# Designs tried in a protein design chat: VH-VL binders against Beta-L-arabinobiosidase (hypBA2). Part 21

Target 1, 158 residues: Beta-L-arabinobiosidase (hypBA2), of Bifidobacterium longum subsp. longum (e8mgh9r892to1049)
Amino acid sequence: TNVDSASKSTTNVAKDADVTGTTYAEKDTNYPAKNAVDGKTVMESFWGTKGSENKTDTLNIKFKDGKQKIDDIRLYFYQSSSSQTISGYAEPANYKLEYQKDDGTWAPIADQVRTPNYAGANYNRIQFTPVETTTIRVTFTPQAGMAVGVKEIEAYNT
Key: E = the ipSAE of ESMFold2; O = the ipSAE of ESMFold2 at other seeds; V2 = 0.75 times the mean of E and O plus 0.25 times the DockQ between their complexes.

## First folded at step 16 (VH-VL; framework fv_namilumab)

Design s3 (from q1 with heavy chain A33F; at its last look DockQ between E and O 0.92; V2 from the best seeds 0.83)
Fold by ESMFold2, look of step 16:
Structure s3 (fold): chain C 158 residues (1-158), chain A 119 residues (1-119), chain B 107 residues (1-107)
Amino acid sequence: as target 1 above (158 residues)
Amino acid sequence: QVQLVQSGAEVKKPGASVKVSCKAFGYTFTGYFLHWVRQAPGQGLEWVGWINPNSGNTNYAQKFQGRVTMTRDTSISTAYMELSRLRSDDTAVYYCARIWHAYDAFDIWGQGTMVTVSS
Amino acid sequence: DIQMTQSPSSVSASVGDRVTIACRASESISSYLNWYQQRPGKAPQLLIYAASRLQSGVPSRFSGSGSGTDFTLTINSLQPEDFATYYCQQSWTYPYTFGGGTKLEIK
């Protein structure tokens, strides 16, 4: 694509979104869903699924400014790599990316080009045919014996 | 062209092991998980598990845990599935397949490897 | 595990006919349902992904629909090359599971 306008290409419409996660809230309130949209990709600001007994966990991201046109999502995963990191986290085995249609139903985002194709350890970029929506959701399947940590989800209109 | 080419048919006795190979052509081998799916004669398809060729990480269906080992050699773009302690009900065609990660659809399949287990 | 129930198990049809095949999941899989065609002696080939999206190169006479638990594959105006076995597969959660197949035969 062309170089985006400063407004379109630099505006993360997911920042400070109304976000909910399907993980156990009472067991691990230090890693709440809001950390995935706070604009920080540092190791202590993430949403974590450690202790979840679900086969998958989902983040729902409702944009604070209502309906947005988006074509580019960035996902940043937390990884346990040293004694300075929280243990038991790795990138998911897969993630499923959906948007909410005007009638409230969900559809997979079409024509996705992922970089990398599988879920990468930290940064993942997903480009796709633009959609207009108020809400996206991402459903994560963990690797065996691991939990999923999401440092940030960003959404752009490029 | 993008393709997966598997090793030839095998005949084994109960209690033995088999190792099937799957060589990738025409795409970046380490960029996609490879899955294994089997099909008993006249029957449907059954998922065995996957390997991430980049990391070597695996995930096996519970039915096969303890009997299956998936490996790869990135220098020759080849994945392997080894199944041990074979029984007659392991007789099947074994397929490797590439996953399309956005939808977890199997978009490229190997030609299949017939494994026959009989005494 | 998510069980996939596919019906019918077999269909006899003629060239030019319209055929529908049903696939039901034991729990919601959203739209993560894929369809494959398997010709005799050959590996399966992807036809439809995400319930309704045609794979590149698949003729427009194939279509898929459904979400949640109930899905259909429709083949309009059957051609000689369409006589094969068709499988649905859920890609929502591991283990990925397949329907029992529908064998489509010439009558």
Scores: ipSAE 0.794, ipTM 0.906, lowest interface PAE 1.0, mean pLDDT 90
Fold by ESMFold2 at other seeds, look of step 17:
Structure s3 (fold): chain C 158 residues (1-158), chain A 119 residues (1-119), chain B 107 residues (1-107)
Amino acid sequence: as target 1 above (158 residues)
Amino acid sequence: QVQLVQSGAEVKKPGASVKVSCKAFGYTFTGYFLHWVRQAPGQGLEWVGWINPNSGNTNYAQKFQGRVTMTRDTSISTAYMELSRLRSDDTAVYYCARIWHAYDAFDIWGQGTMVTVSS
Amino acid sequence: DIQMTQSPSSVSASVGDRVTIACRASESISSYLNWYQQRPGKAPQLLIYAASRLQSGVPSRFSGSGSGTDFTLTINSLQPEDFATYYCQQSWTYPYTFGGGTKLEIK
């Protein structure tokens, strides 16, 4: 038609994904991996690593609709503060982003531009050369003495 | 031009401390962690640790825990590494390096600071 | 800690030769392996990141491959400026660790 659309939207293909985590917290707590993909960035909906003794913990996200083309990931971290009800959380010291290739092996996502460069306390946007994949994973290294909380991970084709 | 410029060579006696500076040019100093890596004469490279210049948070290799202190002064875009209770096997060139956070690759290096520990 | 074993420790080669350098991690590092070139008296310079990606401005005669534990750096058609020491470095977990280096000499 000749009628111009007033808006367009980009679909978050990670929402309600099949997720697993490597942490003790994912296994036995109120902060399961599914909280990282439920579409909420509120304080009490996050995947938490509190209690983990691992050097790193990994969140594995398999998209509900199979193979997707993505070029934009958004990560939201939980950070404890005097106004927060849950203690012991800070953004990670670093995080590693990978996608699963067709043969089932993993590769780092290429050409990443991160805003901010290091892990920011809440919102992080990572833009990159598009990949087609069914599954991404993120591996987090915590700051000393802290746990990592992931409020949401989103994936888009922008 | 993105650059890291370090302080000059130091000669110290065992038991003393040394403080090496690293000044950043051409990029937002608080936007990247700075790492320190050392190289003993004729030897390979050894990671010492990092500082987040924005927060002042640090992470040290266990080997240096209790002897190294990393600080910064954001008003002059300068990071510092202080190593205490020096011994002869601390003789090395000390590099500061900027990390490329996506891959944790050291994409910008300072020129190095030779620290010699001798009696 | 992840040990990085680099081989050979030195190699003699002629201009125009193809040279390969191996780097092995004591446990999987996925593809978080970086390569650096260090010319005598100078700081290291980033050559390759993420196992196989060339840093901006690095000549295409350099290439990297591998994943998991076994990695290689290849220099095709060796040039006079390539005579230097090469280091691999894992960036998977702290402490970040380096290979022992490979000194590439003119023969």
Scores: ipSAE 0.819, ipTM 0.914, lowest interface PAE 0.8, mean pLDDT 90
ESMFold2 (binder alone), look of step 16: mean pLDDT 94; pTM 0.949
ESMFold2 at other seeds, look of step 16: ipSAE 0.814; ipTM 0.912
ESMFold2, look of step 17: ipSAE 0.781; ipTM 0.897
ESMFold2 (binder alone), look of step 17: mean pLDDT 94; pTM 0.949

Design s4 (from q1 with heavy chain S55R; at its last look DockQ between E and O 0.96; V2 from the best seeds 0.82)
Fold by ESMFold2, look of step 16:
Structure s4 (fold): chain C 158 residues (1-158), chain A 119 residues (1-119), chain B 107 residues (1-107)
Amino acid sequence: as target 1 above (158 residues)
Amino acid sequence: QVQLVQSGAEVKKPGASVKVSCKAFGYTFTGYALHWVRQAPGQGLEWVGWINPNRGNTNYAQKFQGRVTMTRDTSISTAYMELSRLRSDDTAVYYCARIWHAYDAFDIWGQGTMVTVSS
Amino acid sequence: DIQMTQSPSSVSASVGDRVTIACRASESISSYLNWYQQRPGKAPQLLIYAASRLQSGVPSRFSGSGSGTDFTLTINSLQPEDFATYYCQQSWTYPYTFGGGTKLEIK
């Protein structure tokens, strides 16, 4: 029915997800991967890649509720400044969004509309043709001489 | 129509510099990074780097670091690539190209600018 | 840096033929592989992005496949306008690198 097709959830399905990062920052207890999914976009709560020697770093997010339908990701970056005093962070040079298919392989999320198109210094909204998945991952390329800080990543079915 | 229009061909001696322009039409210039790619005569394609016209930040391939400078003038929607200390093996067509940020695919290309470096 | 090895370097084919072109990355690039067509004296044009997705306006006789390190461009039922040089490009990490090209000639 028409009523059934209009019912959708605005729940952030990434909140409190099982999350891991690829950096040696796993040993840095101040900025662990779990900060990217704790529901806070405040500047001191972020996952950081400072000290990483990798060309790219990846954040893996496995939804607590299992398989979810999503079409909207919101991604918040930390950037160092005189008022954001944790040094050495800027938005990435680029980021790559992928979802895990049922067979365990990864695919780029199709038909992305990004606002802004490039990685914005703080808030980024990515809308796309819905996918059904248990797990998303984001791979970040830092700007030269900088690290990437992710304050939050959220996922919705809008 | 969305397009990128580049400056005309240049002939230079070894040791000189060249500055190529790339003017954007039909889209928001500051909304996309512009990349530069070159192609030596009869050869393949080689990535040089990019500029984000909004903030002016850049990223260069290591082999060009120290010799390339990318700039822009947002008031005329134009990006520039300057290559210094030219060698004969810098002879190539230089393209500017717009990036599609979701996939980092080059979806719009300029017509190319031939730069010839010869004694 | 990620090296892209493209084969064959050239191929001769007739209108109506099927052609496949291979592209191999020296390390995994996931599905971040793009294909371009370049006609003589012209700039490249995007054909395929994300390994397998057709750019808007590209005929369905073009298709791409692969992930990880091994990728293929297939052109079904060649048309006269398809005789050009084809390049793959990885967009996984900087510097973005291209295959050496495949020149497709009529014969």
Scores: ipSAE 0.773, ipTM 0.896, lowest interface PAE 1.0, mean pLDDT 89
Fold by ESMFold2 at other seeds, look of step 16:
Structure s4 (fold): chain C 158 residues (1-158), chain A 119 residues (1-119), chain B 107 residues (1-107)
Amino acid sequence: as target 1 above (158 residues)
Amino acid sequence: QVQLVQSGAEVKKPGASVKVSCKAFGYTFTGYALHWVRQAPGQGLEWVGWINPNRGNTNYAQKFQGRVTMTRDTSISTAYMELSRLRSDDTAVYYCARIWHAYDAFDIWGQGTMVTVSS
Amino acid sequence: DIQMTQSPSSVSASVGDRVTIACRASESISSYLNWYQQRPGKAPQLLIYAASRLQSGVPSRFSGSGSGTDFTLTINSLQPEDFATYYCQQSWTYPYTFGGGTKLEIK
């Protein structure tokens, strides 16, 4: 694209996005899907899949300001670690990251470099060949007997 | 070079157990899940499950649940798959394979271990 | 479980031919489909990932296409070393499942 260096930004374009989730926990006002894009990575602000009977659960994130160029996604998972944390949560077994093309169809984000490679317990950084899109989605497969909690998903043009 | 090297062929009787090893070279062993896939002679490929060597957590295909155990020893970069209560239809080549997590594609395969179960 | 159906089960072709192999999923897998080549007596090797992406070191005569439920692998200008069995594999949900294979024989 014709993006000069002065137009590049560290702005999180996913903050306050229009988010929909497929999970049972979407109906629980304590852990709604919008917590995944509220700009907070604290323990009490997450979207949770506890109670879901789905094999996978998906977050659709439609950027507030329309079509954006992105090349960097940061994904933060909630993990139960003590009797003081909410039980039954661990990072997913895997997650699948897609963007919506101009024709409305979905494609896997190409050339992903993940740090870490597997789904990490908290912070995950995914760098990739830039895409221009209005919407990303991420599909989570939970570990057996666990639910997935997403504290935040961020998107940047770096 | 990045590679996975498996233990040698095994011949077992029905009811016995087999343990196949898979040693990783040339990459950070704990950075990738390791999957197991089997292939009966002259037949297609069948997924058995995976282990994440970092935490030791596993996921097994339903048909193997209760008979398969996957473990690892991170000090020697080695994963293991043990299959118990063997029967003749467990005769297969067993492969370990590294997962490419972005696409869940098997980008590195071991050479395979033939397990023959005969009465 | 997602069933993967490959066709044809075998194909005979000449060096230089264009060959197309089909793979159908029993339900949508988006574009999470991988292709493998298995030469006789060898382990499978990754050929195509994410339906259409060529693995590093794989010759450009190989290509993949499709999304949803219908996918194809195409080999342009078939070479003698392409004699092998080809498998598709869905990586959308566990258990990951493979097509039954397509054996390519060179006349």
Scores: ipSAE 0.765, ipTM 0.890, lowest interface PAE 1.0, mean pLDDT 89
ESMFold2 (binder alone), look of step 16: mean pLDDT 93; pTM 0.949

Design s5 (from q1 with light chain T93D; at its last look DockQ between E and O 0.80; V2 from the best seeds 0.00; counts 0 for: pae E 2.8 > 2)
Fold by ESMFold2 at other seeds, look of step 16:
Structure s5 (fold): chain C 158 residues (1-158), chain A 119 residues (1-119), chain B 107 residues (1-107)
Amino acid sequence: as target 1 above (158 residues)
Amino acid sequence: QVQLVQSGAEVKKPGASVKVSCKAFGYTFTGYALHWVRQAPGQGLEWVGWINPNSGNTNYAQKFQGRVTMTRDTSISTAYMELSRLRSDDTAVYYCARIWHAYDAFDIWGQGTMVTVSS
Amino acid sequence: DIQMTQSPSSVSASVGDRVTIACRASESISSYLNWYQQRPGKAPQLLIYAASRLQSGVPSRFSGSGSGTDFTLTINSLQPEDFATYYCQQSWDYPYTFGGGTKLEIK
């Protein structure tokens, strides 16, 4: 595995992951899923759901180095702020974090402590009882009339 | 102690409105969304909607859209649900409940407010 | 909307019995399924979240299982305080919906 049994790592194991999103739309092809794992939290590097026909949209994040032990996820949302920014984006109404079990099925990440408890407009830290997995997914429910933009998702073993 | 305390029972005529309050104690009111769930006599539970006390954002079940308004007053840690154009089938106990955002489970419930709509 | 079908609607059982209650969703909800206990005249109380996780203070004789569409609440070795109505609730998508309830009665 990528994790060292002698010490925990501050390495973001989601960086450059094999990532897919459930939405595509002509307008959102400029904001592909890989922007959520490129190591940038800048405003214009995000995965966007604008134009999605789905009630919810999901990012699926497969770690580049296989099975990883993680206990800490950091999630950064894009927010529209002016005519200089891409319009129609706000943090989601909620988001759901799951990991893939060895048999390929999904389970909610247990014992989550979220800071903040709501989906925060920018930075969200989620700490939890460690899981060992190859893949996480996050499912977003948008606020009414808005789309979801994800600037970055990071995963750590702290 | 962490708790939600609701206003007392209401008796209303059809066509009137009712406003139920829900006061939070023992936790940061603006830190959690509050949901409203109702239960008609002898019946199951039905979700009405939620309010985020921090932002004021709301989401209502389609059935109640246009008749329900959820508000809050953060200075007194109190949320409100107002239901207008009452009908006899709105007779129910109305609960407020705090959401546990990781699982959207209702981890704290108010004691309930009986609203009776009768002619 | 996601429909939740709960069975049985009522069950009679004795102290010490094992009881199972089923809950089925009309479409996949992953494991976003919560269980509540409601005693007569009281508000519901959270029992199990995320299909199988016990809320703080819930005895280990309660267990939950399932994922996708089919879920089960099991109560092993019933105690007098367990006679109540039980509800499942999906928290996957709005509107959050509840099962019709299962009334657990003595006898």
Scores: ipSAE 0.663, ipTM 0.859, lowest interface PAE 1.6, mean pLDDT 89
Fold by ESMFold2, look of step 16:
Structure s5 (fold): chain C 158 residues (1-158), chain A 119 residues (1-119), chain B 107 residues (1-107)
Amino acid sequence: as target 1 above (158 residues)
Amino acid sequence: QVQLVQSGAEVKKPGASVKVSCKAFGYTFTGYALHWVRQAPGQGLEWVGWINPNSGNTNYAQKFQGRVTMTRDTSISTAYMELSRLRSDDTAVYYCARIWHAYDAFDIWGQGTMVTVSS
Amino acid sequence: DIQMTQSPSSVSASVGDRVTIACRASESISSYLNWYQQRPGKAPQLLIYAASRLQSGVPSRFSGSGSGTDFTLTINSLQPEDFATYYCQQSWDYPYTFGGGTKLEIK
């Protein structure tokens, strides 16, 4: 069966993953880390770093069903605006994508093709050489004076 | 064909300002952050800061905060770095460089602009 | 700020030799370390990114390794055109910082 060239899988393996973040916002019931994997990309369900004193913050996403083969990650950032009224959020200055190897160590995801190249205000698609892993992590560097909100992170095998 | 072309050498007195330009060719200017890195004569490389050409947002190394201003004109694919209140230890070659966002590596460099600050 | 310590500051070697340059970060930078070559009078050029990945067009005699805090650039079978200064650069946290450089002299 031939599927769409942009995505060849309908299964988001990151949905309902076991997630943790590095900010104190983990303790804030409004913007907990689990919002980044709840399957909602168009509403104000997001993980936020507002109030973090860290230079960077990290989301760790442990897939619900264990080891998965993935080659396609989609990241959706929250951006404050007149219609997105939670203040102080913009896409990050950069983000780093890593996967956990079988020995428990971390490696950068190889051969990334990003669309767009610079972190986009909402939708970002990252295609890469397939990896088999239980866990991915994303480390975000905020823009000066801003926080990072992640509406959703999705992972696919396409 | 992808390249960054910088303005020519400048000679300035202490207390003056200098504005260096960097014009992009062969790629979508607004799709990549532009960083500035300097190198004093006989010395290593020092990061100055970056600009997002799409939004105009900037980030400066603390050492330069309050003295550096980075701007751009997207209509001519050109970025600018202005350094004010020049001192003799600002004498350096100033490079613009494009960041490769997946790995934060400087994959394209301008040819450099020598700025000499002397009494 | 993350300090990058590069060694040696200079090295002299013959054509055909293997040369190894070390770079150490003051804290973990994962594998976000890049290497640059700078020939006299020219801008730096990217050689290696993400600790071990060769930039397009870079000869395969160059290689990189390491993770965390300790990294190595290796040049196998040194050629006359490899005379240059080499810099490491961390890309984990702003400000991005460079090692002090290693000047490679060939005979």
Scores: ipSAE 0.493, ipTM 0.815, lowest interface PAE 2.8, mean pLDDT 87
ESMFold2 (binder alone), look of step 16: mean pLDDT 93; pTM 0.948

Design s6 (from q1 with light chain S31T; at its last look DockQ between E and O 0.89; V2 from the best seeds 0.72)
Fold by ESMFold2, look of step 16:
Structure s6 (fold): chain C 158 residues (1-158), chain A 119 residues (1-119), chain B 107 residues (1-107)
Amino acid sequence: as target 1 above (158 residues)
Amino acid sequence: QVQLVQSGAEVKKPGASVKVSCKAFGYTFTGYALHWVRQAPGQGLEWVGWINPNSGNTNYAQKFQGRVTMTRDTSISTAYMELSRLRSDDTAVYYCARIWHAYDAFDIWGQGTMVTVSS
Amino acid sequence: DIQMTQSPSSVSASVGDRVTIACRASESISTYLNWYQQRPGKAPQLLIYAASRLQSGVPSRFSGSGSGTDFTLTINSLQPEDFATYYCQQSWTYPYTFGGGTKLEIK
C-alpha cells in the first residue's frame, strides 16, 4: 500500500495479559483463565466455567503493556461437539463488555457493533468507539444448563 | 420500517392454551433474540423469556417453565409464544420485544396482544 | 432474582418542572439499567440504556445516572407529552426484572 497507516496497530494487545476469572469448580483445572489470552484459537485451549455456582462469570484482562488504545475486540467461544468427551459447553446467552476508566470505575464499551449480534461460537467481532484503558472485563451469562468456554479474547487498535 | 407486528386479541377459558405470533419487518430476523414480556391490566411488566431465532434456543423464567413454549418460523420471520393451562391471572397484554445485545435493552416492541382468561 | 424498587409510585407535576424518579436494585447491576416510557394504551419505549445513554430520538431533557444499586431518571423542563408511566429494568442477570413503575401526572 502507498497509504501511510503507521499509527494503526495489528498487534493483539490482550495476548499474554494478566488475566483472572471468577472462581469455578472445574475439577481438573485444565481450563484456567490464561488459556483465553494465549493466542490459540484452533485448539481446545480455553477458560471453562463448568462447575461454577455463579449466575454469571467474569474474565478480567489487564494488558501487559499498560494503557492501550483499542477499538476492536475478537472473542472466540468453545462449543462441545458430538465427538468430544468435554461436554456441557455452548456459547453464552449473552456477554457484557466493560473497560476500566482512569479513576478505577467501570463503564460499558460504547457504540458497539457486533458481528454477529448474538454470541456465536464461530468468532465474534466487536467494533466500537476507541477507548484508552489498562483493563477490560467480559461478563458471561451461560445458556440454561450449559457452561461457557472462552478460547481466546483479542484486542486491537485497527 | 423496523417493526414487530403481533397477532390479535384472544379470549380463552381456564385450562386452554393460547399461541401469540410476532412477525418481524425491516431487519434480519435471525440476527437478534426475541423476548416476551407481559403486563396484567393496570400493573407492571414481567419478563417471560426469549428465543434465539437463529439457533432456536430458548430461556424461560422459572415461573413459566413447563407452561410456555417459544418457537419460530424463519421462512416468514415469525416468532410464537404458546402458554398452556391458562388461568385467570394469565390475563395480560403480551409483548414481543427485540433485544439490543450490546446492552440487553429492549429497543423494538410489538404493539401487544391482549389475552383474556375468563370463565 | 434481582428486585427492582422504584419510587415514587406516582408524581403530579406542572409543565416546566424538574422530576426525578429513583430505582434501586437489590444487588449490584453495574450500569446495566434501562428506562422505558409507556404512554396509556401503548407499548413501552426505550428511553435510556446503560444507565445514562439516551436512545436515538429521545429529547435531551431526559437524563439518567447511577451505577451499582442506585439509579435516577431525570426529566428537565417537563412537557405535556411526558405524561406516562416510567419503568426501570435491570439487564444484568436473568430473569430481567422491572421496577413497579412511576406514573407521572401533569397538573
Scores: ipSAE 0.638, ipTM 0.856, lowest interface PAE 1.8, mean pLDDT 88
Fold by ESMFold2 at other seeds, look of step 16:
Structure s6 (fold): chain C 158 residues (1-158), chain A 119 residues (1-119), chain B 107 residues (1-107)
Amino acid sequence: as target 1 above (158 residues)
Amino acid sequence: QVQLVQSGAEVKKPGASVKVSCKAFGYTFTGYALHWVRQAPGQGLEWVGWINPNSGNTNYAQKFQGRVTMTRDTSISTAYMELSRLRSDDTAVYYCARIWHAYDAFDIWGQGTMVTVSS
Amino acid sequence: DIQMTQSPSSVSASVGDRVTIACRASESISTYLNWYQQRPGKAPQLLIYAASRLQSGVPSRFSGSGSGTDFTLTINSLQPEDFATYYCQQSWTYPYTFGGGTKLEIK
């Protein structure tokens, strides 16, 4: 496409991204990392960390169309709520957002405004000073005794 | 203005419990986790744990697991930390602090509550 | 747990001096390192977050740098109000841990 990747768009640039994670989370065959970028926020399509013994688990999202300008990330968490749902999942205790600079190093995303401020049970919107990057990463700390499920991560230039 | 106001100093005997309160003013209490940090006299800072006032979820440093309980009352914007089976090395100033979730920095601190445990 | 080693433990300095305080993490914490100032008898106050970002109202003579395991706090042109104890704190993993502190005293 001839769409200028630096221009404003309503397009979710994280959809179908190349996703890698921490070794365990990436290798969870029931809830693989690709579910976090498949464009679905339904309860059965999520990346899950159940069985991880890591203190944190990380999801790296490399945008399909290369370098993008973004200022808005949306995170959707899975939480277990009924006997018919997959058990042992709750929103994380916290999450950390970083972007990859052109030299390959990681930097924090500056001037974040989070809605809600803490990790919300489902929908989280993070607005920030725009960055141009090929790759973002999110590092999740689970709540005690729980796993983290990510239904979707989206990135926009709003 | 945004502030955290803590309950007054306590003197306790070994084996007793103490419950410190932390009242929030000037911001939405349920919008931020509250952490507890202690400082023994003349010493550095030690993290105790946190409570999310919205969910009631807690996380405690392993050192305090089984002796600390953090609770809240959202109707009065107040968090509590209770430490049981006190011993002399629990003597410290106990701070509550609000977390800035984007960076997990403590951006607002209470004035501190001195807890003295003496035999 | 991530051990935070802070050096020096104390510094004697004069008004107008430049002071540098080091903080080392036992493992990488990316840029999740915060600095606090504590005046005697007072609660700590946030100075710097995310290794290098100044908190609102903090004078520009304060600066922070570093990533990974090695971090510094620099105070240029020391002022009388800067004589306090300084703590670094990692916010990468629980338990969040602090350096042992650096007491900055008037020489």
Scores: ipSAE 0.682, ipTM 0.865, lowest interface PAE 1.5, mean pLDDT 88
ESMFold2 (binder alone), look of step 16: mean pLDDT 93; pTM 0.948

